# Ledger of designs, part 11: VH-VL binders against Probable pyridoxal 5'-phosphate synthase subunit pdx2 (pdx2)

Target 1, 248 residues: Probable pyridoxal 5'-phosphate synthase subunit pdx2 (pdx2), of Dictyostelium discoideum (Social amoeba) (q54j48)
Amino acid sequence: MEELIEENNIKIGVLALQGGFKEHVEMVKSIKHCFSECENKYKYSIIVQEVKSVSDIKKLNPHGIILPGGESTSMAIIASSNNDGENIFTFLKEYIKQGNFIWGTCAGSIMLSNNVDGQKVGGQSLIGGLDVLISRNYFGRQIDSFETKINLNLKFSKNNNNSILLENFEAIFIRAPAILDVIDKENVEIIGEYIVTKKDGTKEKVITAVKQNNIIASVFHPELTNDNRFHQYFVQLVLNNHLIKIKI

## First folded at step 25 (VH-VL; from w2 with heavy chain P100G)

Design x2
Fold by ESMFold2, last read:
Structure x2 (fold): chain C 248 residues (1-248), chain A 121 residues (1-121), chain B 112 residues (1-112)
Amino acid sequence: as target 1 above (248 residues)
Amino acid sequence: QVQLVQSGSELKKPGASVKVSCKASGYTFTSYWMNWVRQAPGQGLEWMGWIRTETGNPYYADDFKGRFVFSLDTSVSTAYLQISSLKAEDTAVYYCARRGTWDYSGYLDYWGQGTLVTVSS
Amino acid sequence: DIVMTQSPDSLAVSLGERATINCKSSKSVLYSSNNKNYLAWYQQKPGQPPKLLIYYASTLESGVPDRFSGSGSGTDFTLTISSLQAEDVAVYYCQQYYKWYTFGQGTKLEIK
């Protein structure tokens, strides 16, 4: 007798160098279901693990990686001090280039950006790949942290006009960066934005979350809320990519 | 009323330097990015780059990476364009132009009157 | 890297007649995320700086006479002056602000 259902594990790595990696792990674990468009031929489960080194990443062989926020200089230093055969950031550059999914939150979004406002030549090491202009401590110039309701227009593919609007998502901003401009509008999709009212009453529109193919960035901390819908979104993107790779 | 008032015309010899000023009034200077645009005599408009007035961080278009330097004095709401090692081909009118803020990619809503820089032996 | 090409280079139009200026970009300047065309039009009279007329391809700037209009999407755009006035004699520039800024070469509008 044959088993009628093949089990597939969707493997999510959470980079556990600094920041809210435990909160991200718990959020992914809280996802009650995943689905497949291929009836019941495949049963999907989610495996999430902290990864601290290139060796950990290679052992897990994850389909997607979450890059938690933290202090970006400290994270770069910690990442470069690992001796597992190569720097974690160097490995992640290739991981992204191969089409694997990555999501950076807060400082993680800075590390994924190609253009950081005020970045000096020879400055902090970055992963890169995301073609936006980001400002490191944009919101922190006004207050250290705040919460606000934002709308998130979740995008799944440029060739697929399907999107899901998450209204009134409670976003937590902690010394958060902001995306000031999209350099490659052809490939970068806006998921979230926010209108800042400056002290002089001037309004400035900034971007809070984007998707560039396999790179997702958000400047807020969904892992610190009780709403796992952004984590569901990331896992669904990873699942969709996995289904394409196994050609179902 | 928003105004950008630039310094007067300059006549310079090759190899000299020049510093063009652009004084803003009628709005909060540090709330809007500033751009510089060049127009050679009888020619079209050429974008040179921008500077974030909040931070002083510049960005230069490829052809303007080198001899062209953007700077600010926020205490007098003034942006500056400095051109070093002047060449005859630098002869042009130089404009400052403000970027709007309602979109993350703003158009240029207000322009200075222009400063003619002439480089001649 | 986005080249803006205007046509014609010069245009002569009788007072009260319609003037049409075309602008073509080498790449689409329509941002699919917000469905906006990042295209502006400027007017430059002799000895004066450029003046913003139109943004988002078709939105008229405050204080610009309603005889000016913009149309088009993606790569092809048009500036129209429905009834030419003497004060409209100028050079007109289109400009993309989709990725930094690039201007068209200009179209000189003259009275026929």
Scores: ipSAE 0.773, ipTM 0.887, lowest interface PAE 0.8, mean pLDDT 88
Fold by ESMFold2, fold request of step 26:
Structure x2 (fold): chain C 248 residues (1-248), chain A 121 residues (1-121), chain B 112 residues (1-112)
Amino acid sequence: as target 1 above (248 residues)
Amino acid sequence: QVQLVQSGSELKKPGASVKVSCKASGYTFTSYWMNWVRQAPGQGLEWMGWIRTETGNPYYADDFKGRFVFSLDTSVSTAYLQISSLKAEDTAVYYCARRGTWDYSGYLDYWGQGTLVTVSS
Amino acid sequence: DIVMTQSPDSLAVSLGERATINCKSSKSVLYSSNNKNYLAWYQQKPGQPPKLLIYYASTLESGVPDRFSGSGSGTDFTLTISSLQAEDVAVYYCQQYYKWYTFGQGTKLEIK
């Protein structure tokens, strides 16, 4: 069935190759309000759909796409299967360059990274675009999963004062990567960080979430919590971008 | 207390290879990244790259891709720099330098004493 | 990509006087996300390795005499030695660690 696309609908695709895509869909559906509303007095509806192929993405024509967590090697293999006649990762590279919004969680953040520590020639396919250094299994070397509360400084515009601080956000880490460094600090904003205390007492600061213009990455799984505020954040970014485009 | 002790000076001919060691003490070797920095005679400092001591994964600055290889022996808390196909222009003091962990982008807080490698025909 | 330029290349300063070394980066090294300047200063005495003096542009490393200070933000930075001592004879390097590492060309400081 082909869906009608309305001007007031914000369309979110959730890449449904592997991992927690159903949880992301449910989280987006639970959104009642974004962080801010348009003063134009028009209402906006959120449409969310799973997408499994380039054809699915083209039909939905989403304003933003969520890349769920999962096993990144399996996702790369599925994405390159070519059953749709086109590699999904290759399509997403162009989707990002066109200014469309994308948010990768956990494995999704790895797929978006330009620099993956230990990446070998001929290794796993990546989408790229995010100028950070990421370590695939940073936390999993010590513990498979854990939950902790972190602070998130949600950024809406580069270099301005309209950020929102989410204190004590429940962050779920499952064999999670960590962003070790930001390669180009001019364009990448830090949303979240975490201080690891190693066995020897050494403290190491790592980054858990970033924004680079239209690219959002988080290493934790907000979709597995009861708190939809990070999904609200992503949808708000998509909405703001859409409103700019239609105002001509 | 933190100390980086490097191997002694080397005199080599063009085309040979050399392996410089950097032994760490006074801290947990695998908790801090290691960098290599080059200083040609009478010249400034030039960053060569880093190696993650936890994983052994290296990163090389553009000018140091190819003939320069970073490696580790974590059982003896030692980082190594190997230079193959030595050229006269490789004559320099080579330093190891530890990256701090106080920030996700660390400055170089402790340095080895340097190893002079001289390449002369 | 980020070029660090120091001035002067060399200077001579009398004992007890103020020494000033400037460093300019080709791009800002101020990270707006945390409002920190990723700029460090190192001292290299004759025959010795570099030693860290200052990080984040103005924070003194532990054990560094308080006659050393750093200032500046963005692209323009200054290392100041308020009262020069004989032991301060060295080459001084600024370094950005905003995007990996680049060093300035060095400034040789001499007594006279």
Scores: ipSAE 0.772, ipTM 0.890, lowest interface PAE 0.9, mean pLDDT 88
Fold by ESMFold2, fold request of step 26:
Structure x2 (fold): chain C 248 residues (1-248), chain A 121 residues (1-121), chain B 112 residues (1-112)
Amino acid sequence: as target 1 above (248 residues)
Amino acid sequence: QVQLVQSGSELKKPGASVKVSCKASGYTFTSYWMNWVRQAPGQGLEWMGWIRTETGNPYYADDFKGRFVFSLDTSVSTAYLQISSLKAEDTAVYYCARRGTWDYSGYLDYWGQGTLVTVSS
Amino acid sequence: DIVMTQSPDSLAVSLGERATINCKSSKSVLYSSNNKNYLAWYQQKPGQPPKLLIYYASTLESGVPDRFSGSGSGTDFTLTISSLQAEDVAVYYCQQYYKWYTFGQGTKLEIK
């Protein structure tokens, strides 16, 4: 119990290679309360910092990392630069395997995916770990960007009844990808979905947000809204994981 | 009325190639993924993979990576299966089958009549 | 991979009687996120392509007679024909669409 009070700093890294990393930092800073399922929320503080290299990540030693959206080719090139003797994406693969939390938005969700539709052998470098099929720029074929209200079923664990439904969340899609299918339904939980009406009136259901254990992905940009509840969700997952680890 | 009409039976020798066509009508071809399914004589159904008709991007089941190529001609609403370096074991009926879109993991709602490919010396 | 096993391999049933076909998957095909079973049933009459009968384990496809029904969840599924008709002579396949597609080996249904 005393460790929860005295050592309750939650450290969030935001990968600041390209895209909306400043917006993510501001969203995390705006968090005053956890969701109703958060025990002892008044006994923690949130430290959020931009990270640009493996060295930055090691100095911060974050409990969770956010991968912002942006131009995925540029992010892969920057990440492949030899910073401190290790590629950032290679480091993040191990970070994920160690059970640390990571959340990718838009291009960040593409980078976390194991299966990218149309990806060539030897193509763009990816982090991987998320067992879904994702399509780059799925929404951009008809309209470059749009905003709509979606429902989000926030999941905290597979066998836990503490899920929370966010109705009518304002979701911003900017040339966004879409998750076309879940490859490992045993481990991947659907948080959000959307029904696309095509030009011919045909409806296609796609997935907009998922959780696979310590990996969270969303194709929309919650960081560009005034609603920090998705950021609260990620921080609560990180906090819950931290609390479990320090009780060992 | 949704219809998938496939090309006629083929008799080929080992080492040859074959290209099976599947022409769609009664719906917007590019709005639904296309699948290929194999049925060897006296055997059950075996899924080979799919192609996204909107993009032309294929996915192959593990046993069908290599000699099997999916392609499209969207101007005539037609999907193709090409099999190169034919072997006797490729003798089968090949079906095209449409994937539904109202769920992100869709069942196969409409099937072509099948194309018998016979590989014999 | 998810293996689909049907029983029996062959079944003979008198006209108007009940026919029951079982399908077992090696792994659950119930998706906890939406509580749906990703299982379908197909009918293949001689010389014809397969025809979809049932999806989500128990939902009848449009135009399928209501004498067909599906039941089960997780790993164990059943196709039932409540009153067999002559036109129901076919091979029946179950199929998982939980992770791409795998078909059962088929069950041949005949008139006794």
Scores: ipSAE 0.759, ipTM 0.884, lowest interface PAE 0.9, mean pLDDT 88

Design x2
Fold by OpenDDE, fold request of step 26:
Parts: C-alpha cells; structure tokens; sequence
Structure x2 (fold): chain C 248 residues (1-248), chain A 121 residues (1-121), chain B 112 residues (1-112)
C-alpha cells in the first residue's frame, strides 16, 4: 500500500461583508470527498474562515477566496474600501494576478467581470479579471427569482479531457445576473448555460457559470441548496493547484 | 422580413457633427444587439462597436472611443451613430448591422444599406 | 487583437471554374467549450453592404447558394465557390468573432 502523502491544509477564505457568507462556510465544511481520485492518494484538510478585511485575508493567507452574492454585497465592499487603509479591490486584483483562486457568486460574479452591462456609468468592473460580458440583474428584468435544474460541465483543465458532467443540478437564481457573452474565448470555459424565454416569447441562451484559469463565476446560488458539489469543485481546483505548486 | 434602413448621405465640414440613423423592422428590436461598422473609401471593414438594445449600453472598439456615440430610440426601433468634431479621415460609409444570434455568438446577419459621410473643407 | 489575413488580395477566375479564398487568423478561433470555429464570411458587391455567407466556418446562411462553402479549423480557413457565376463578382471578407470582432483585408474576386 503506497503511503499516503503528508496531510496538506487547504485554506479557503469567505468574504464576510454581507449576504450568504455563512452558507458558503457551511457548504465548504460539509465537503467530505473530492471528485478526482485525490482522496486515494492524498490526505488533506480544509480550513475555511470568514474574512472581513485585507488584514484578515493576509492573516489567513488563503489558497482560495469565495465572494458571496447578494445585492447589498457590492455596496458593502465599496463602503469598506473607503474605510480601510488598504483598498480591498486593489488587493483582490493582485491576489488574482498571483494565481490564487477566486469564486464569485451572483454579485461576486459581477465584480469579477471585466464588462458589466446595466451600470449607470460605463461598464467598469470593481475587481475584474474575467473576460466576459455580464448583465446586471438580467433575470430581474425577466423572471425575477426562480429555481430550476441545470446541467454543469465542471472543467478541471483547459482541455476537455478532464471534465465532469453534473446533470440536474439544483440552481437558485435570485434577481440574478447573466453572462451574455464570452469576450475572450481563449481562456474562458463555459460551465453552465440556461435558455431564457423572454416576455415577448423570444428565447435567449445565457451563460450561468464560467471558469477562466483561477477565476470561477456563477450567477446562481449553490450555497442555498443541499448540494455541495460546486463547492467541492472549487476546493478541488484549489487543491490541484496547490499540489502542482508543491511539486507533488 | 428583417430590414435595416439608414439615413441618407451627409456632407460636412471639419469640426462639425453628424448623426446617422438606422431604423429596424421585421423583428423585436430589443432582442438583438446593434453593431456599427466603418468602411473608408476603397478600404476594408472596421468594427466600431455595439449597443445593447435592451439596456442602451454601448461598447466601443478602442479606435472609436471619444468622438463616437451610440444611442437608441426604442420607441421607433432606431439606433443612432453620432460623430463629433469630424475629420477628413472620418470620410467613410457607415453600416449598422444586427448581431445574428440568440446565443452568445456574434456574427452579423443583417446590414443596413450604409450611410456615406463625407468630410470636406 | 486577432489579426485576420486573407490570400490572395485579388483573384481572377473564369466563369464556371472554382474560386478559392484563404483566411488565416493570428490565433486559433476554435472554442474548446463547444468545438466551434468563430469565423464568418461576407460578400460585398459594389455599392452594396456586406452580406453574410457563412458562419461558424462552415455553416451556410439561409438563402445563400450551395455553390458557396466554408472549410477549415483553428487558424486556417477557406471559402470556396465551386462554379463561379457572374453575380459572384465582389469583395469577400473573413471575420473572427472569437475575441471581439476583426475582419480580413478583403479579397477582390473578378471574372477572368
């Protein structure tokens, strides 16, 4: 029996300013296994903590960060950035550039997008990094809030050779945004799609989740379900990256 | 049938402004994005940008930021291109073109007939 | 920016003969998520706007004659007219919509 590699700790930070951060923490804590055969080869533990400031993030030094959703989340972050000595947006931009993993949910996905539709002043992003066009409150103009089952193609590498299809994943949309276009398709992979029937009867296909290297975005709220597979996916990506870095 | 009808030719002096219109018919105007494409005399096609017809948000190509403004009047299914501080090099045919897909693709399936804008002293 | 380069710049072909226009992209326009090439071909006749002929590299637009066809993948693409007709005299453009939009410089097709 090949001796299992030494225990590695994966640290996940959840930005805890407003909206759904507790649910994300609970979902991460509920993770018991990985998608890949990693559990047979590696012993790892997951450390998840709430972070409220740049100082908290630095102290934790997480391998990945979750940006929770909620309409008030963006406002809270903006407010906090004005009070703290170090701008959280600037920090997160650099955090992403360093190759650390980040996952934005709903409002978090908007913040990560390079192009935001529906803003009064231009389409400037708060954090950026994701080469997509996202429509703010897209579903708010159509269906508002709803629950449905969608299929997700979880991609672990740029090559379609390592993907897992999740069928009938319960997705909760709360006045959710929608990704309308992938601007640069070189690095952005589509994880989920949804066909929307508009009020006038016309149909439109929108993107619900994407991965660009170390950036993950979903417009729906997996943290509000009893299905932790998307969280598991994120943690697995973080783990894989960590293992590569330590040359294991 | 889908139709895009543009306003007539314009002759302007340098420094003046021009506003080109593109009236759409035969489909739901707000369901498709509108693009603008420039073609200088004897030259190729240049994508200028697009406007989201549902929200009115414009997106400009890098070379067309500043003096070019996209706008809408959804009540009459019309898109507009305004060029300010006209220069001689702005002399071209300007086309409106519909993004021809209901998904996140982006080819241009229908085009206006074009509007010639001539800038001469 | 993805640069599109067509070849040749001009082409003269006899009526009834095959015409071939090539287009190269500086980067691959094949999208891994759906395995589609984000490439379109347009025809522009004198004094007229461009007309869409082909999208996704090989899909023929409705109403376009079947003598037109598109092929290729990745960075190399070809527009073929199997039997040139008089009405096919035009400038042809390839376009990528993989990353924003860029056009080739155009190929002028004339009758020999």
Amino acid sequence: as target 1 above (248 residues)
Amino acid sequence: QVQLVQSGSELKKPGASVKVSCKASGYTFTSYWMNWVRQAPGQGLEWMGWIRTETGNPYYADDFKGRFVFSLDTSVSTAYLQISSLKAEDTAVYYCARRGTWDYSGYLDYWGQGTLVTVSS
Amino acid sequence: DIVMTQSPDSLAVSLGERATINCKSSKSVLYSSNNKNYLAWYQQKPGQPPKLLIYYASTLESGVPDRFSGSGSGTDFTLTISSLQAEDVAVYYCQQYYKWYTFGQGTKLEIK
Scores: ipSAE 0.884, ipTM 0.942, lowest interface PAE 0.5, mean pLDDT 91
Fold by ESMFold2, fold request of step 26:
Formats: C-alpha cells, structure tokens, sequence
Structure x2 (fold): chain C 248 residues (1-248), chain A 121 residues (1-121), chain B 112 residues (1-112)
C-alpha cells in the first residue's frame, strides 16, 4: 500500500431507519487510528453520516455501510417506503455486489442473511447476500438481554494470515439472533461463536459473528460497549478494500 | 439412554397417505434437531431434510419439497413424517436421525430402527 | 450439491486382516475457518439402522471399537478396520455434513 492524495476520505454510512444508529455513529467517530495489529502506511480521515434514504447514500457515496440493530419488520417497511421509486434494500443488494463493505448488527445481521429460520413465503423483505442460516429470536427465547465475554478472531483476508484474536470481548446481546449454521463454508469465515447451555444442561454451539468477503455480521451490539475495536476492524476492512481498488 | 422408536411398517396403495412417527426418549426432545433419511430397497441412504424441534421449522432437501411434510408433537416427544399421494417409488425404509448440538453443523448421532413403507397396487 | 463416491462398491477381507474403504467428495469438506473435515462414517449391519462410527473424518464415536479408524482430508478419506472381526460384516457409508448431508453409495464388506 502507498501514499494517497490528500482528498481521499473513508466514508461510512450508518443506516438510520430504526434502532441503535446513533451509537454506531459515536463509535466510528471515536476511532483515532487504524487497528494497531495491521499497521497502515496510509492515513485517511473518517467521515461518518447517518443515511435514511437511497438519496442520502448516493450523496455520501460511502465505502462501507453499517446496518444497526432494531426491529427488523419496521426497518423493512421503512426501507420500502423511503425515496421515490427506490427501495433501500434493493439498492443495498447492488451496493454489496459491487464489492462495497457492509456490516449488520443484530437485526442488521438478519437482514443480510440468505436463510432465516422460519421465514415464510411473502414475508419480510431482506437484503440477503450472506449465506448462513439465522434464527431471529434465538437468545430472546432464553432471556431478553445479557452480556458475556467471547473471543473474536478478526479476519482481514480469506486465509487466517492476517487474523487478530480479541480475547474476552464483552458482547452485549439484546433479544439477539444467532447464526445456527454456515451454508457456504468456502466463503464464510467464523469470527465469533458461543456455547449456549440449555435448561436440560445440553450445550449448543452457535455463531455470533462472521465475515463473507465484503459482508460482516454480528448478532451482538459492539456499539453499546466502551470498546471500539470491532468498529476499528470494520473501518480497517473498508480502508484496505479502498486501497486495493484505487491501486496506487 | 438415547432411543428413537419409530412406528411399524405400512402397506399402502398408490395415492394414499402415510404418517410415520419417531418417539424420542432418554434426552430432551426439543434440544436436538431431527432429520429424516430414506433408504429404498437395496439402495443407499438419502437425506430428506430436518426439523428444528425447538421451533417446528422444517427444511426439506430439494427432492423432498412438496409431498413430504415434517411435523412434531413436543408433548409426547414425537416427530412425524407424512407422505401424501404415495407412489410406488416411495417404497423405502424411512429413518429418523438426531442431529448433535456440539457443532453448528452436526452429524447424525442416533437413529431410529426404521419404518418400512411399501406402496403397491 | 456435494457428491460422495465410495470405492470399492464391495470388498471381501479375511478375518484378522486390514480392510480399507475409500470415500471421495466432489468438493472439499474441510472448513478452513476451524480446520475440521465435516465427514462421518456409518456402519449398517443387515436389518439394522445405520450406526455412527467416525466424525470429523478421524474422531471415533464413543463405544466404537478402536480397530476402526478414519483418515484423510479435503476430498479424500479412508475408513480402516485394522483387524477384521466377524461382526464387522456390514455396509459402510461415508457422509459429508459440510453443507447439510450427502451419503456415499455404500461399500459392502464381507468375510473372505
């Protein structure tokens, strides 16, 4: 990676339809440098804005978008009713196909999933692209909210060559989904997992965060912690992708 | 001791329906997904799909979408396979098989004894 | 879909001798994220349901005799019975559980 021109900025959109979008904006604003384990020879300014419509997204022209948690049905309804003639989810499908980065948290991870357990024909619209099986209410059936420490194996490339282990990351779960299985194991990398102990003592392993190329999903809420390292990770992925695309 | 006990053999005519049961014991039924596997006479094993026993949500392999329906009665720890509009080629032994939970992609650790369904004129 | 192909279709082996059964998948079943091979082996004795022998390609299921072993990675796998016993007469199936489930066509093992 080489020096870039001074007007090159890393632009992050946070989808502000419903849910915790302000917390995500604050976390991105708190990022002062690149993730320390992946030294960067380039320095960029980070621009973060809430986006509520296709028009907002086009004006910002972001390199990456965060889909916050919230109520997924409300988000789908708002996404279909905003902006004349354009559904935000339809726009985001193309945004992803063009290689731009997207990260869904909680409800955002559901919206990115290709397979939602119990999804009915004609049900809620989704963005798709992430080839996992997700359960909307997995942790919510057990408890409304909880927090626990998990290990996160942050992946920067398909091979584990550039991974960084975050031990004992405080993960906050609020009526959270869980990824039950990975459908496309060739392309989906596991960042985080969790072992649930059921009432009968049976242990069930579920996935809490994944990366599929330019799609990141986490079922927990990093934005509600004092630890911005997952947001740093996403921004670093966006930066790395941008640098590759401009080929300086 | 984990045990899956299936209903007895069935002899049916083409066009009829059959409902095979699989009663679980020795573990908490809703803690493990249930699979169905078909074995035609003298043939190998063919996976049909699974049902999440916690939620009742099924998933069907492509060849088994339509006439094959998975269901549950959790009050008696029982999974069901219903086959409608029976055809001669549906003649097979049908197994229920439990998916383990120690991995997010589980193998089939316990099997029922099988139910022979014979479809003939 | 991932196609599982076993060889041979049938095998006759003398008591006490080594038996080997091969399984090939049309795609790798090694998950690079956790370095596990999502391959299982099952034994089906006449008139009985399949019984799990091996999972993750090489891990022996509890209660299975240790004369059974599994090896291989990616697309090529082998089930080995180090010293064949009379009760090992069965059909053996490999199975991928990398993307749902697909079984090999089976290998019939007999005493020679």
Amino acid sequence: as target 1 above (248 residues)
Amino acid sequence: QVQLVQSGSELKKPGASVKVSCKASGYTFTSYWMNWVRQAPGQGLEWMGWIRTETGNPYYADDFKGRFVFSLDTSVSTAYLQISSLKAEDTAVYYCARRGTWDYSGYLDYWGQGTLVTVSS
Amino acid sequence: DIVMTQSPDSLAVSLGERATINCKSSKSVLYSSNNKNYLAWYQQKPGQPPKLLIYYASTLESGVPDRFSGSGSGTDFTLTISSLQAEDVAVYYCQQYYKWYTFGQGTKLEIK
Scores: ipSAE 0.774, ipTM 0.891, lowest interface PAE 0.8, mean pLDDT 88
Fold by OpenDDE, look of step 25:
Structure x2 (fold): chain C 248 residues (1-248), chain A 121 residues (1-121), chain B 112 residues (1-112)
Amino acid sequence: as target 1 above (248 residues)
Amino acid sequence: QVQLVQSGSELKKPGASVKVSCKASGYTFTSYWMNWVRQAPGQGLEWMGWIRTETGNPYYADDFKGRFVFSLDTSVSTAYLQISSLKAEDTAVYYCARRGTWDYSGYLDYWGQGTLVTVSS
Amino acid sequence: DIVMTQSPDSLAVSLGERATINCKSSKSVLYSSNNKNYLAWYQQKPGQPPKLLIYYASTLESGVPDRFSGSGSGTDFTLTISSLQAEDVAVYYCQQYYKWYTFGQGTKLEIK
């Protein structure tokens, strides 16, 4: 019989400044399964909470944070940082450096990227951490907004020894960015790809999701579907890391 | 057929500026990234950086930040390299090279013929 | 930065004989996500620009003679010319594009 250990509960924060943060919260709450055959003697509960400030994050002390999408999200975050005594971007940078997990969707993925198309490569990003080149509103130049099925290779380790392939995952793109390149392939794992047919008929493969250690990014919106498997993936990563830390 | 044609040789004094052109033909210019590679006389190849032809966004290798500027004129499918405050050490052949786009490949599949820039007092 | 080291610096081979050039990377250029080696080989003849020969360590570029081949994985790579021809006299460069771009120092191949 699995025992619930309250002290080992997984806490997820969803940044709730703008965008589909409610949908993310609901998706996390809907999680019932672990991807890994959890022969774990202990059952962990998942606590998910909206956070709107550094103070909220500190109070919750989450093991992982979700950065929701929407262009307005970035603006809202910037505005919030100007109003609060403590800069949320600075905080999140440190939060990531400490090894805590973060997942950015759409606009969130841009904020986590070290290189953003249209800006000087190597310039200062809002949060940063991902060694990728991401193009803002890439699909807006090709296919504005669309839904398609993609395959996702969920990576749990760097050596592809532990991965789960999700076929025909419903992916919703809303004026979505695209990852054009992995700059440093040493630590960045590709989770998802999509082949784009350009206006001139040429084809280009773009990256739709990546993992770099404790940083996850997706350019699509899994929270807008009824498929919580990507959220499960994120929570599982958080859980696995937590278990390692507590030496269980 | 894919072709990259560069401007002719340049002789400059120290402190001057030079602008090298690379005209592309035989393919959709904005669908491939353009790279610049330097080769000093009798030396190896050195990657300088790239420019995204679709957006004009440049990236410079660390050693080529400051005096080197990548630019585009997409109307004529041309990439440019400008070097300011020239030094003797800038004497080299400069190549433009196209980067493949499939599978995030970084290999350079087509090259210009090169432009010799000589900096001498 | 990933450092690429070629060996030898210079090589003389008789016509019709096998030529072998080695390239070593300071770090692995094998990408786990797609199991591809991000390694290319270029040929540069005197007064000419480099020409792509091989990419992803072993894939021949279109139009390149099949006497050229690439092998290796991780950190050690080899360019092989099975039967050296007179037109193969050139400097050969390996290049990694795993993390930005770096070239080997080049190997000068001559006819013995």
Scores: ipSAE 0.875, ipTM 0.935, lowest interface PAE 0.5, mean pLDDT 91

